# Designs tried in a protein design chat: VH-VL binders against q9umr5. Part 137

Target 1, 268 residues: q9umr5
Amino acid sequence: SYKPVIVVHGLFDSSYSFRHLLEYINETHPGTVVTVLDLFDGRESLRPLWEQVQGFREAVVPIMAKAPQGVHLICYSQGGLVCRALLSVMDDHNVDSFISLSSPQMGQYGDTDYLKWLFPTSMRSNLYRICYSPWGQEFSICNYWHDPHHDDLYLNASSFLALINGERDHPNATVWRKNFLRVGHLVLIGGPDDGVITPWQSSFFGFYDANETVLEMEEQLVYLRDSFGLKTLLARGAIVRCPMAGISHTAWHSNRTLYETCIEPWLS
Below, E stands for the ipSAE of ESMFold2; O stands for the ipSAE of OpenDDE; V2 stands for 0.75 times the mean of E and O plus 0.25 times the DockQ between their complexes.

## First folded at step 7 (VH-VL)

Design p60 (framework fv_mavrilimumab; at its last look DockQ between E and O 0.02; V2 from the best seeds 0.00; counts 0 for: pae E 6.2 > 2, placed apart)
Fold by ESMFold2, look of step 7:
Structure p60 (fold): chain C 268 residues (1-268), chain A 123 residues (1-123), chain B 111 residues (1-111)
Amino acid sequence: as target 1 above (268 residues)
Amino acid sequence: QVQLVQSGAEVKKPGASVKVSCKVSGYTLTELSIHWVRQAPGKGLEWMGGFDPRDGETVYAQRFQGRVTMTEDTSTDTAYMELSSLRSEDTAVYYCATGPWDLLTGYYKFDYWGQGTMVTVSS
Amino acid sequence: QSVLTQPPSVSGAPGQRVTISCTGSSSNIGAGYYVHWYQQLPGTAPKLLIYANSNRPSGVPDRFSGSKSGTSASLAITGLQAEDEADYYCQSYDSSLSGWVFGGGTKLTVL
């Protein structure tokens, strides 16, 4: 009998995207109850991330209550940020494996087709003018926009990422860290050929410095200060890093080798 | 404006094969998810299989495994469905259906259908 | 044979509201997959009526609506009109079959 699996989708996404992942789980872990949360689908994925966190929180409570031995989370792209916030705000979560599938955990600083659709005259070097405004922070993309050349604006304006990373003081930081640390394992998945997550090392809590040189997780201030528990998790042996080349952003949940290597071992 | 035009009606003997074509215009075939659906006289719709270009995989309904092949010719923007070892119960109208990716729902919106191709299998 | 169950027929008088059910399972609708609805007028190809549970394509009247709850979905037609007389099919994806599935169809009779 396997723990239930909860799947959280990304930006402009739906349950259909995960059909192959569900097939793989059924083949290797027969009888596993898998729920792909169908909230904030498609255009609704642009809603502020705190609104999404609240809605997903309400949806996962009954699933977790029915599974006192624990659940697993598989969270894709933007969904990995929603799930990390859930782990912080839920005093009573029982998540064993949190599987972060190519998620921009330290933020995003890259042009995408979705950004061009939403802000057609913008590029990454000037998007901070939109995203670091009260109006811009009403869009989920801007909630994790992280411009390494405008760090003071990021720290002042971010309503989501700077808070869940503990980069800006807030009254819940200690409680959120405590809650996050109750996770059994953090499984980080991503790779250099993703093409959307920029830098791709954001999926492993790496990010640009002011010169656009990538600093790895252990070089980040949020890690060194242990602001939300990364250093503690790594010392506990609870962080699994599973990079894989040759996978584009929309293919992470449909690659069998990726599943067998990076996901399957953690679905007890 | 996507349009799907299918090949004409066919009459076949049991044990033969049939290959139905679906010509696509108004969009590039390589960006469309083409599916095949059949309908026996007086019966409901039955999905046979399809191709999803974001996935790169053709999937066949289990009851047609080993009898059906779905292919595409990108030089002519034409999709094909070939059904072999025909039986009398394969008598049906065969449709191709498709739509472009719908960004706002995260799904292929299947709002374009071919006119249907009647295949009659009689001995 | 279908994994999605629909009533074989429903009927209503002009102006009435009718509902067509689509009952699935945990491997399709219950897994979170979208439900789509098609209308098929006599002698014609099916036409997309509702997609992704509740969205109407351009040109579909707002008296058609869809909803999903648990393992089931529903198509509602308000203000029933004579031209609504058709066959109606639901569709979803099924993870156990690794493919798309249609309901058995529902014949709507108006009079």
Scores: ipSAE 0.108, ipTM 0.656, lowest interface PAE 6.2, mean pLDDT 89
Fold by OpenDDE, look of step 7:
Structure p60 (fold): chain C 268 residues (1-268), chain A 123 residues (1-123), chain B 111 residues (1-111)
Amino acid sequence: as target 1 above (268 residues)
Amino acid sequence: QVQLVQSGAEVKKPGASVKVSCKVSGYTLTELSIHWVRQAPGKGLEWMGGFDPRDGETVYAQRFQGRVTMTEDTSTDTAYMELSSLRSEDTAVYYCATGPWDLLTGYYKFDYWGQGTMVTVSS
Amino acid sequence: QSVLTQPPSVSGAPGQRVTISCTGSSSNIGAGYYVHWYQQLPGTAPKLLIYANSNRPSGVPDRFSGSKSGTSASLAITGLQAEDEADYYCQSYDSSLSGWVFGGGTKLTVL
């Protein structure tokens, strides 16, 4: 039998967004128990990410308990950060494959449609004034806003991303790293035509330097310092990078070719 | 938990300039957008200007453009408002105010206010 | 003269309901911009009372309520108390002025 699959949605999403993914899984892996967690849907996905982590944790614990052989996580967009944090705080998770589906794993710094919706007259270069305030950090989007031009503010004010990355020292960093390293495989999926994740390399732990030059994962301090286990995972062959062009952000969970190439191989 | 403490009362002659300070505590100035509002004796509130994070610049009310300058010293977490060419009509209590953006609606509100600085312009 | 128009004064007896109107235009309230309300006690700085048309900050009792319709907004106070005697100001954003605007203020007297 196939291991259960748990799906975590992204910003403003619901379980309905994953109807095609469920169809693909059922077709290629019949009998697979797939659970799309219906938590923090719609506007509720704007709630602080730590709150979401706690909610999703309560939902996945029973599922994991019933699956002693392990489970797979498919986490889309913002959900990918939620899942990474989830795996960091859980000392007893049994996740085999953690599939990060076009997630801003290294943060977001871009003018996108959702940003314009939330801040119609705001530009990404000015958002640090909002996101790095205590009030801004009550907003999920701000929890992974990563302004490369205001690194000090990011490191000091980010209440989520900077912590799970181990970029700011905290007493749980060692334990969180240990917990995250329990994952069997980290599958990173994304691509240049995403249009939302900015830069798109964030899905692969790449990100801007102070000159907005994109550096790859191996050039990041979090990797070099192995602050949350990326270097260790790569060394053990546990990181899979699956880039794909021609896919927009809202199509990652609905594209058959992407599923067959980047997702299906890790559901066995 | 934000606190705004303004400088003391000022008495100025017509044509002079006044510079009022507003020191922020609880949070850093870089985390806030400081605005200035004045109130003439027995009159209503009048917005003068402030930093707009949407535009990344200080915006002044049209009435005060060319006569008001708002600056910030992040090293001391202090905001300043300087008004030049003072007139008797500029006699008012001047407030600094700040607050978080309403991230759900995208609109600004003034949650925190300084105690006010009385500026008297008389010959 | 103010961009937003308020009645200069309203009054009510303790326990009564009073309403303060705030009339704007198509460039502010009518444009969809939210309305905020402030309470100013004598000799003090203004205090945020209502934000985004109808939301109460922490510490504001539920007898204060706000609403908006068309180009106008309204502040309602039920169960009027002596401590409610103050000046009340509405605020919004005006796109034509590219700035925040206040109403002229309303003096509330508790009889």
Scores: ipSAE 0.024, ipTM 0.544, lowest interface PAE 6.0, mean pLDDT 92
ESMFold2 (binder alone), look of step 7: mean pLDDT 88; pTM 0.913

Design p61 (framework fv_mavrilimumab; at its last look DockQ between E and O 0.01; V2 from the best seeds 0.00; counts 0 for: pae E 6.8 > 2, unsure alone 74.3 < 75, placed apart)
Fold by ESMFold2, look of step 7:
Structure p61 (fold): chain C 268 residues (1-268), chain A 123 residues (1-123), chain B 111 residues (1-111)
Amino acid sequence: as target 1 above (268 residues)
Amino acid sequence: QVQLVQSGAEVKKPGASVKVSCKVSGYTLKSLSIHWVRQAPGKGLEWMGGFDPRDGETVYAQRFQGRVTMTEDTSTDTAYMELSSLRSEDTAVYYCATGPWDLLTGYYKFDYWGQGTMVTVSS
Amino acid sequence: QSVLTQPPSVSGAPGQRVTISCTGSSSNIGAGYYVHWYQQLPGTAPKLLIYANSNRPSGVPDRFSGSKSGTSASLAITGLQAEDEADYYCQSYDSSLSGWVFGGGTKLTVL
């Protein structure tokens, strides 16, 4: 029998968006119990990410308890950050595959329609004034906003991303790293034609330096210091990178070739 | 104010086909997910199929696969459902239903229904 | 036997509370898909009553409420009134059928 699959959606999103992904799983892995977590949908996805992590934690506990041999996570966009935080804060998670589907794992620095809707008079170059304030940190997109031109403000003000990346000292860093490292595989999915995740290499733990030159995962300080376990996972052979061109941000969970190539092999 | 206005009642013989129209006013058809639902006399609602512009494809319920075609004419904001090889059990009221994408809940809100089109299949 | 199972009928006296169940499976409600509820008065098209499990459209009285748990959903009507006599349908999406599914319907009789 196949391990249960838990799906965590992204910003301004809901369970219906994943209908094709669920259909693919049902066809290739019949009998698999798949649950798209029905929390923080639509505008509720703007709530602080720590609030979302707490709510999603409460929802996954009974699912994990009924599956002692383990579960898989498929986490899309903003949902991938929620899932990485879950893996850090849960002493008792039993996740085998963590599948990160076009998630801004190293942050976001891009003008998007979502950003334009939420902050219509702002652009990426001036959003740091809002996001790196206590008021701004009450919005999920600001919890992973990463302005490469104001890294000092990011490191000081981020209430979420800088903490789960181990970029700022905190008393739980060692325990969070230990918990995260219990995952069986980390599957990173994304691509250059996404159109939303900026830089798209954030889905692979790459990000801009101060000149907006992309540094890949192995060039990032969080990797080099192994601050939350990336270097350890890579050395263990537990990181899978599955880039795919030609897929827009809203199509990652509705592309059959992407599913067969990047997702299906990890749904034991 | 969004309205869905369907074509009038039809009487057909077994083996014929019927094409029901659904004219949208107050919204552009391009931004709507149009679905077709039928209800036989004294029976419940049965989903037949629909087009979802976010998917770019039409999906038909298995029961109607091969007999139903759903099309749209965006120049007139009119959706069509054509059912072929009619049988007496296809006698029903046929509804079109839709709504725009609801960003706040992340789904299509099906709060607009046509008035229904009675299709009677008799010899 | 519809994919979503509803009781065929339910009844209550004016002013009382009535609950209509909608039982699904792991491929629909249990997968996390929303439940919507429709009211159909005799001779009319269905009308959206509850959407996305528990949300009430504008113009629907607050005595109508919805909830979802596990593989099941429930519509509650409090302060029952004569005009509530109608057929009620639940709806969800089903990944096994790749489409929308309706419950078989529940006839509500107000005594």
Scores: ipSAE 0.067, ipTM 0.671, lowest interface PAE 6.8, mean pLDDT 89
Fold by OpenDDE, look of step 7:
Structure p61 (fold): chain C 268 residues (1-268), chain A 123 residues (1-123), chain B 111 residues (1-111)
Amino acid sequence: as target 1 above (268 residues)
Amino acid sequence: QVQLVQSGAEVKKPGASVKVSCKVSGYTLKSLSIHWVRQAPGKGLEWMGGFDPRDGETVYAQRFQGRVTMTEDTSTDTAYMELSSLRSEDTAVYYCATGPWDLLTGYYKFDYWGQGTMVTVSS
Amino acid sequence: QSVLTQPPSVSGAPGQRVTISCTGSSSNIGAGYYVHWYQQLPGTAPKLLIYANSNRPSGVPDRFSGSKSGTSASLAITGLQAEDEADYYCQSYDSSLSGWVFGGGTKLTVL
């Protein structure tokens, strides 16, 4: 039988968004038990990511316990960060494939529809004043806001991304790295036409330097220092990069071609 | 645990300028939005202006435009408010204040206040 | 003269309930902007008492409550105590002025 699949949604999202994905999985892998976790839906997805991590952890633990041979994670958008953190804090997870579906793994720095919805007059260049304030980190979107022009504020104020990346020293960095390295495969999916994840290379752990030049994963300090295990995972062939053009952000979980090319191979 | 400490009392002649400082501690000034509110003796609170992180600019109350300048020195985590062409009516306690933005509703509140700076304008 | 109108003074005996009104217009409270309330003890800086119409910051007792309706807001104090004697100010945002506005303030006397 196929390993169970756990799905984690993104910002302002719910389980309903994954109806097509469920259909694809059922068709190609009949009998697969797929659980779309309906937690922190809608506006509740704005709650601190660590709170979400705890909530999702409580939900996945029973599922993992019933699947001793392992499970697969499909984590979409913001959910990809939740899942990465989840795998970092769990010393006994049994995740075979961690599929990061268009997630801002290296953070977000862009004017998106989500940002405009929250702050119609805000620009990405000014959001550091809010996100890195004493109170900004109470919102999920600020937990992975990564301003390349204010690296000092990011490193000191980010209560989530900087920590799971090991960019700021903390007592759990070694253990989190060990836990995350338990994953069988890290499947990174994203593309240039996403329109939300900015830069889109963030889905592949690429990101802006101080001049807003996009550097690839291998040029990032988190990779070079192997702060949370990216270098180790790459070395053992555990990282899969699956870029695809022509897919908008809200279509990653509903595109058949993308599923067959980037997701299905890792559900066996 | 944001703390705002303001400069000492000032006595000025009409037509002069005054510059009040507000030093931030606990967090960096870059991560805060500083606003200024004054209060004449026995009178109410009056908002003068402050930094709007949504627009990335300082916004002044219309009454003080052209006469007030708010600046920041991020290297010393100090905010400044300079008021020129002082009048007797400018005699007041001047406060710096800051607080959080709510991302869902967009409201802004002044959670933290400086101790106030008394500015007296007299001939 | 203040954009938001408050009664200049209110009074009550210990244990009583008092209410302070804050009347705005269609460009501030009536436009949907949140109302905050501040307490100012004599010789001190204002302190946030109520935020976003009806929320209490940590340390503020539940005998303080706020409400908003239409173009007006109200601060209610139940079980009035001697230490409640202070000035109270409402605050909101005014779109026509593109800025924050305060009420004229209300002096609360505990008899």
Scores: ipSAE 0.405, ipTM 0.769, lowest interface PAE 1.4, mean pLDDT 94
ESMFold2 (binder alone), look of step 7: mean pLDDT 88; pTM 0.908

Design p62 (framework fv_mavrilimumab; at its last look DockQ between E and O 0.02; V2 from the best seeds 0.00; counts 0 for: pae E 9.6 > 2, unsure alone 74.7 < 75, placed apart)
Fold by ESMFold2, look of step 7:
Structure p62 (fold): chain C 268 residues (1-268), chain A 123 residues (1-123), chain B 111 residues (1-111)
Amino acid sequence: as target 1 above (268 residues)
Amino acid sequence: QVQLVQSGAEVKKPGASVKVSCKVSGYTLTSLSIHWVRQAPGKGLEWMGGFDPRDGETVYAQRFQGRVTMTEDTSTDTAYMELSSLRSEDTAVYYCATGPWDLYTGYYKFDYWGQGTMVTVSS
Amino acid sequence: QSVLTQPPSVSGAPGQRVTISCTGSSSNIGAGYYVHWYQQLPGTAPKLLIYANSNRPSGVPDRFSGSKSGTSASLAITGLQAEDEADYYCQSYDSSLSGWVFGGGTKLTVL
């Protein structure tokens, strides 16, 4: 029978947003137990990501305990960062497929409606003044803000992304890497027409250099140093890259072709 | 205050159609997702369908597929529900219901209800 | 025979605490979909009482509370008063039906 599936939503999101994805799973893999975690919904998704990781960890533990043969994670947008942190901090996780659905895995450097609502007088070029402050790091959006023109501030101030990427030395780095490497598959999904994730290649661990030229995953220091296990996973054949054009940020979980091509094969 | 004002009671014969209107005041229709819920005499609430702005389409409950059409006129802030091939079991009070549709809050609930429209189907 | 199961009636004396259950399945409440609660006084339209499992709209007394666990939800009313006598409905989304569903309703009687 099919392994249970746990769904982790994104910023300003709710379980209703995933109704089409749940329908696709029910139709193609009948009997699959699917749980969309209803924690940190709506405005609560702005809470610091480490607080969210702790809450989601508590919710996931009993689900994993009931499924000793493993579970799958489908994690959308900001939720993909929460899930990656979960895999690092849980020494007892049993995740087979981690499906990262258009998640800003190397960070975000783009103006969005969410940022305009939260910080109406700021643009991406100046948002580092807010996000790389202690006050700014209390908002989830700033926990993965990655300004390529202020990399020294990012490395010093980031309370979340720089740590889970192993971009700043910390005492848990080796155990987090070991835990993350227990995942069976890392499935990376995203595309050029997303419109929110900037650069869109962040969903594939790509990101800007100082000239805003996109360096792909294999060109990133975190890959080259294997700081959290990305090079090891690729060498194992455990990384699946599934780009798809023509899908906007809010449509990734409601596109049948995307599901059949990029998601369904990994829901064993 | 937001108000939903529905059209008056209807008496219909089996096989006929009925069209119920729901006029929004105190708020704009474009900020709301209008849904239709019915209640047979002495029975519970039954969702029939509604416009879902996140999908950009109207979604109908399975049991009403092919018999119901829901439309909106944004120039008059009025929503409509038309039910065809009426049967005696379609005798019910028909409500329109809605709440503010807000992409950023992640909530979907029915804050506001119309007064109801009684539709009686009898020979 | 609603997909969300509520007891058909519940009663309590003034000042008591009562609860109304709403039992679903893995395709609705158990999948993580929100539960909303509505109060319906005789001859009137339903009124939103609790949304997104546990939130109270403005004007709803704090003696009303909601919770969710597993595949079930519960509405609690403390300090029961005569004006609480009404029908109560739970609501959620069901992925197998691709639609919104209501419970069958619970008549609350204040003794």
Scores: ipSAE 0.006, ipTM 0.586, lowest interface PAE 9.6, mean pLDDT 88
Fold by OpenDDE, look of step 7:
Structure p62 (fold): chain C 268 residues (1-268), chain A 123 residues (1-123), chain B 111 residues (1-111)
Amino acid sequence: as target 1 above (268 residues)
Amino acid sequence: QVQLVQSGAEVKKPGASVKVSCKVSGYTLTSLSIHWVRQAPGKGLEWMGGFDPRDGETVYAQRFQGRVTMTEDTSTDTAYMELSSLRSEDTAVYYCATGPWDLYTGYYKFDYWGQGTMVTVSS
Amino acid sequence: QSVLTQPPSVSGAPGQRVTISCTGSSSNIGAGYYVHWYQQLPGTAPKLLIYANSNRPSGVPDRFSGSKSGTSASLAITGLQAEDEADYYCQSYDSSLSGWVFGGGTKLTVL
């Protein structure tokens, strides 16, 4: 039998968005138990990511307990960060494949439709004033806002991304790294035509330097220092990078070709 | 916890300029939006201007445009409000204030206030 | 003269209920902008009392409540106490002025 699949949605999202993905899984892997977690849907996805991590943890624990051979995680967009944090705080997870589906794994620094909705007149260059304020981190979007021009503020104010990345020292860094390294495979999916994840290389742990030049994963300090285990995972062949062009952000979970190429191989 | 500490009382002649400082502590100035509100003796509160993070710029009340300048020194976590061409009517307690933006609803509130700076303009 | 209009003064006996109105226009309260209320004790800086029409910050007793309807807002104080004697100001944003605006203030006297 196939291992159960747990799906975590993105910002302003719900289980309904994954109806096509469920169809693909059922067709190619009949009998697979797929659970799309309906937690923090819609506007509730703006709640602090740590709060979401706890909520999702409570939901996945019983699923994992019933699947001693392991489970697969498919985590979309913001959900990918939730899942990474989840795997970092859980010392007993049994995740075989962690599929990060167009997630801002290295953070977000871009003007998007979501941003325009919240800040119709705001530019990304101004958001550090809000996101790194004493109160900005109460919102999920700010939890992974990564301003390359205000690295000091990011490192000091980010209550989520900087911590799970091990970019700021904290007492749980070693344990979180150990826990995350329990994953069998880290499957990173994204592409240049996403239109939301900015830069799109963030889905592959690439990100801007101070000049907004995109550096790849291997050039990042978190990799070089192996702060949360990326270097170790790569060394053991546990990281899979699956870039695909021609896919918009809201289509990653509904594209058959993408599923067959980047997702399906890791559901067996 | 955010704390705002303002400079001491000022006495100025008409036509002069005054510069009031507001030092922030607990958090960096760059992470805050500082606004200025004044209150004439026995009168109400009057918003003068402040930084709008949505626009990334300082916005002044129309009444004070051309006479007021709000600046920040991030190295010392100090905000400044300078008012020029002072008149007797500018005699007031000047407050700096700040607060959070709620990203869900988009509202802004002044949660924290300085202790106020009395500026007296007299000949 | 103030963009938001408040009564200059209100009074009540201890234990009574008092209300303070804040009347705006279509460019501020009527435009959907939130209303905040501040309490100012004599010789002190204003203190946030109510935010976003009807929310109480931590430490503010539930005797204080706010509401908004149309172009107006209202602050209600139940179980009036001596320490409630202060000036109260409403605040909102005005789109025509592109700035924040305060009411004229209301002096509350506890008899």
Scores: ipSAE 0.233, ipTM 0.695, lowest interface PAE 1.8, mean pLDDT 93
ESMFold2 (binder alone), look of step 7: mean pLDDT 88; pTM 0.910

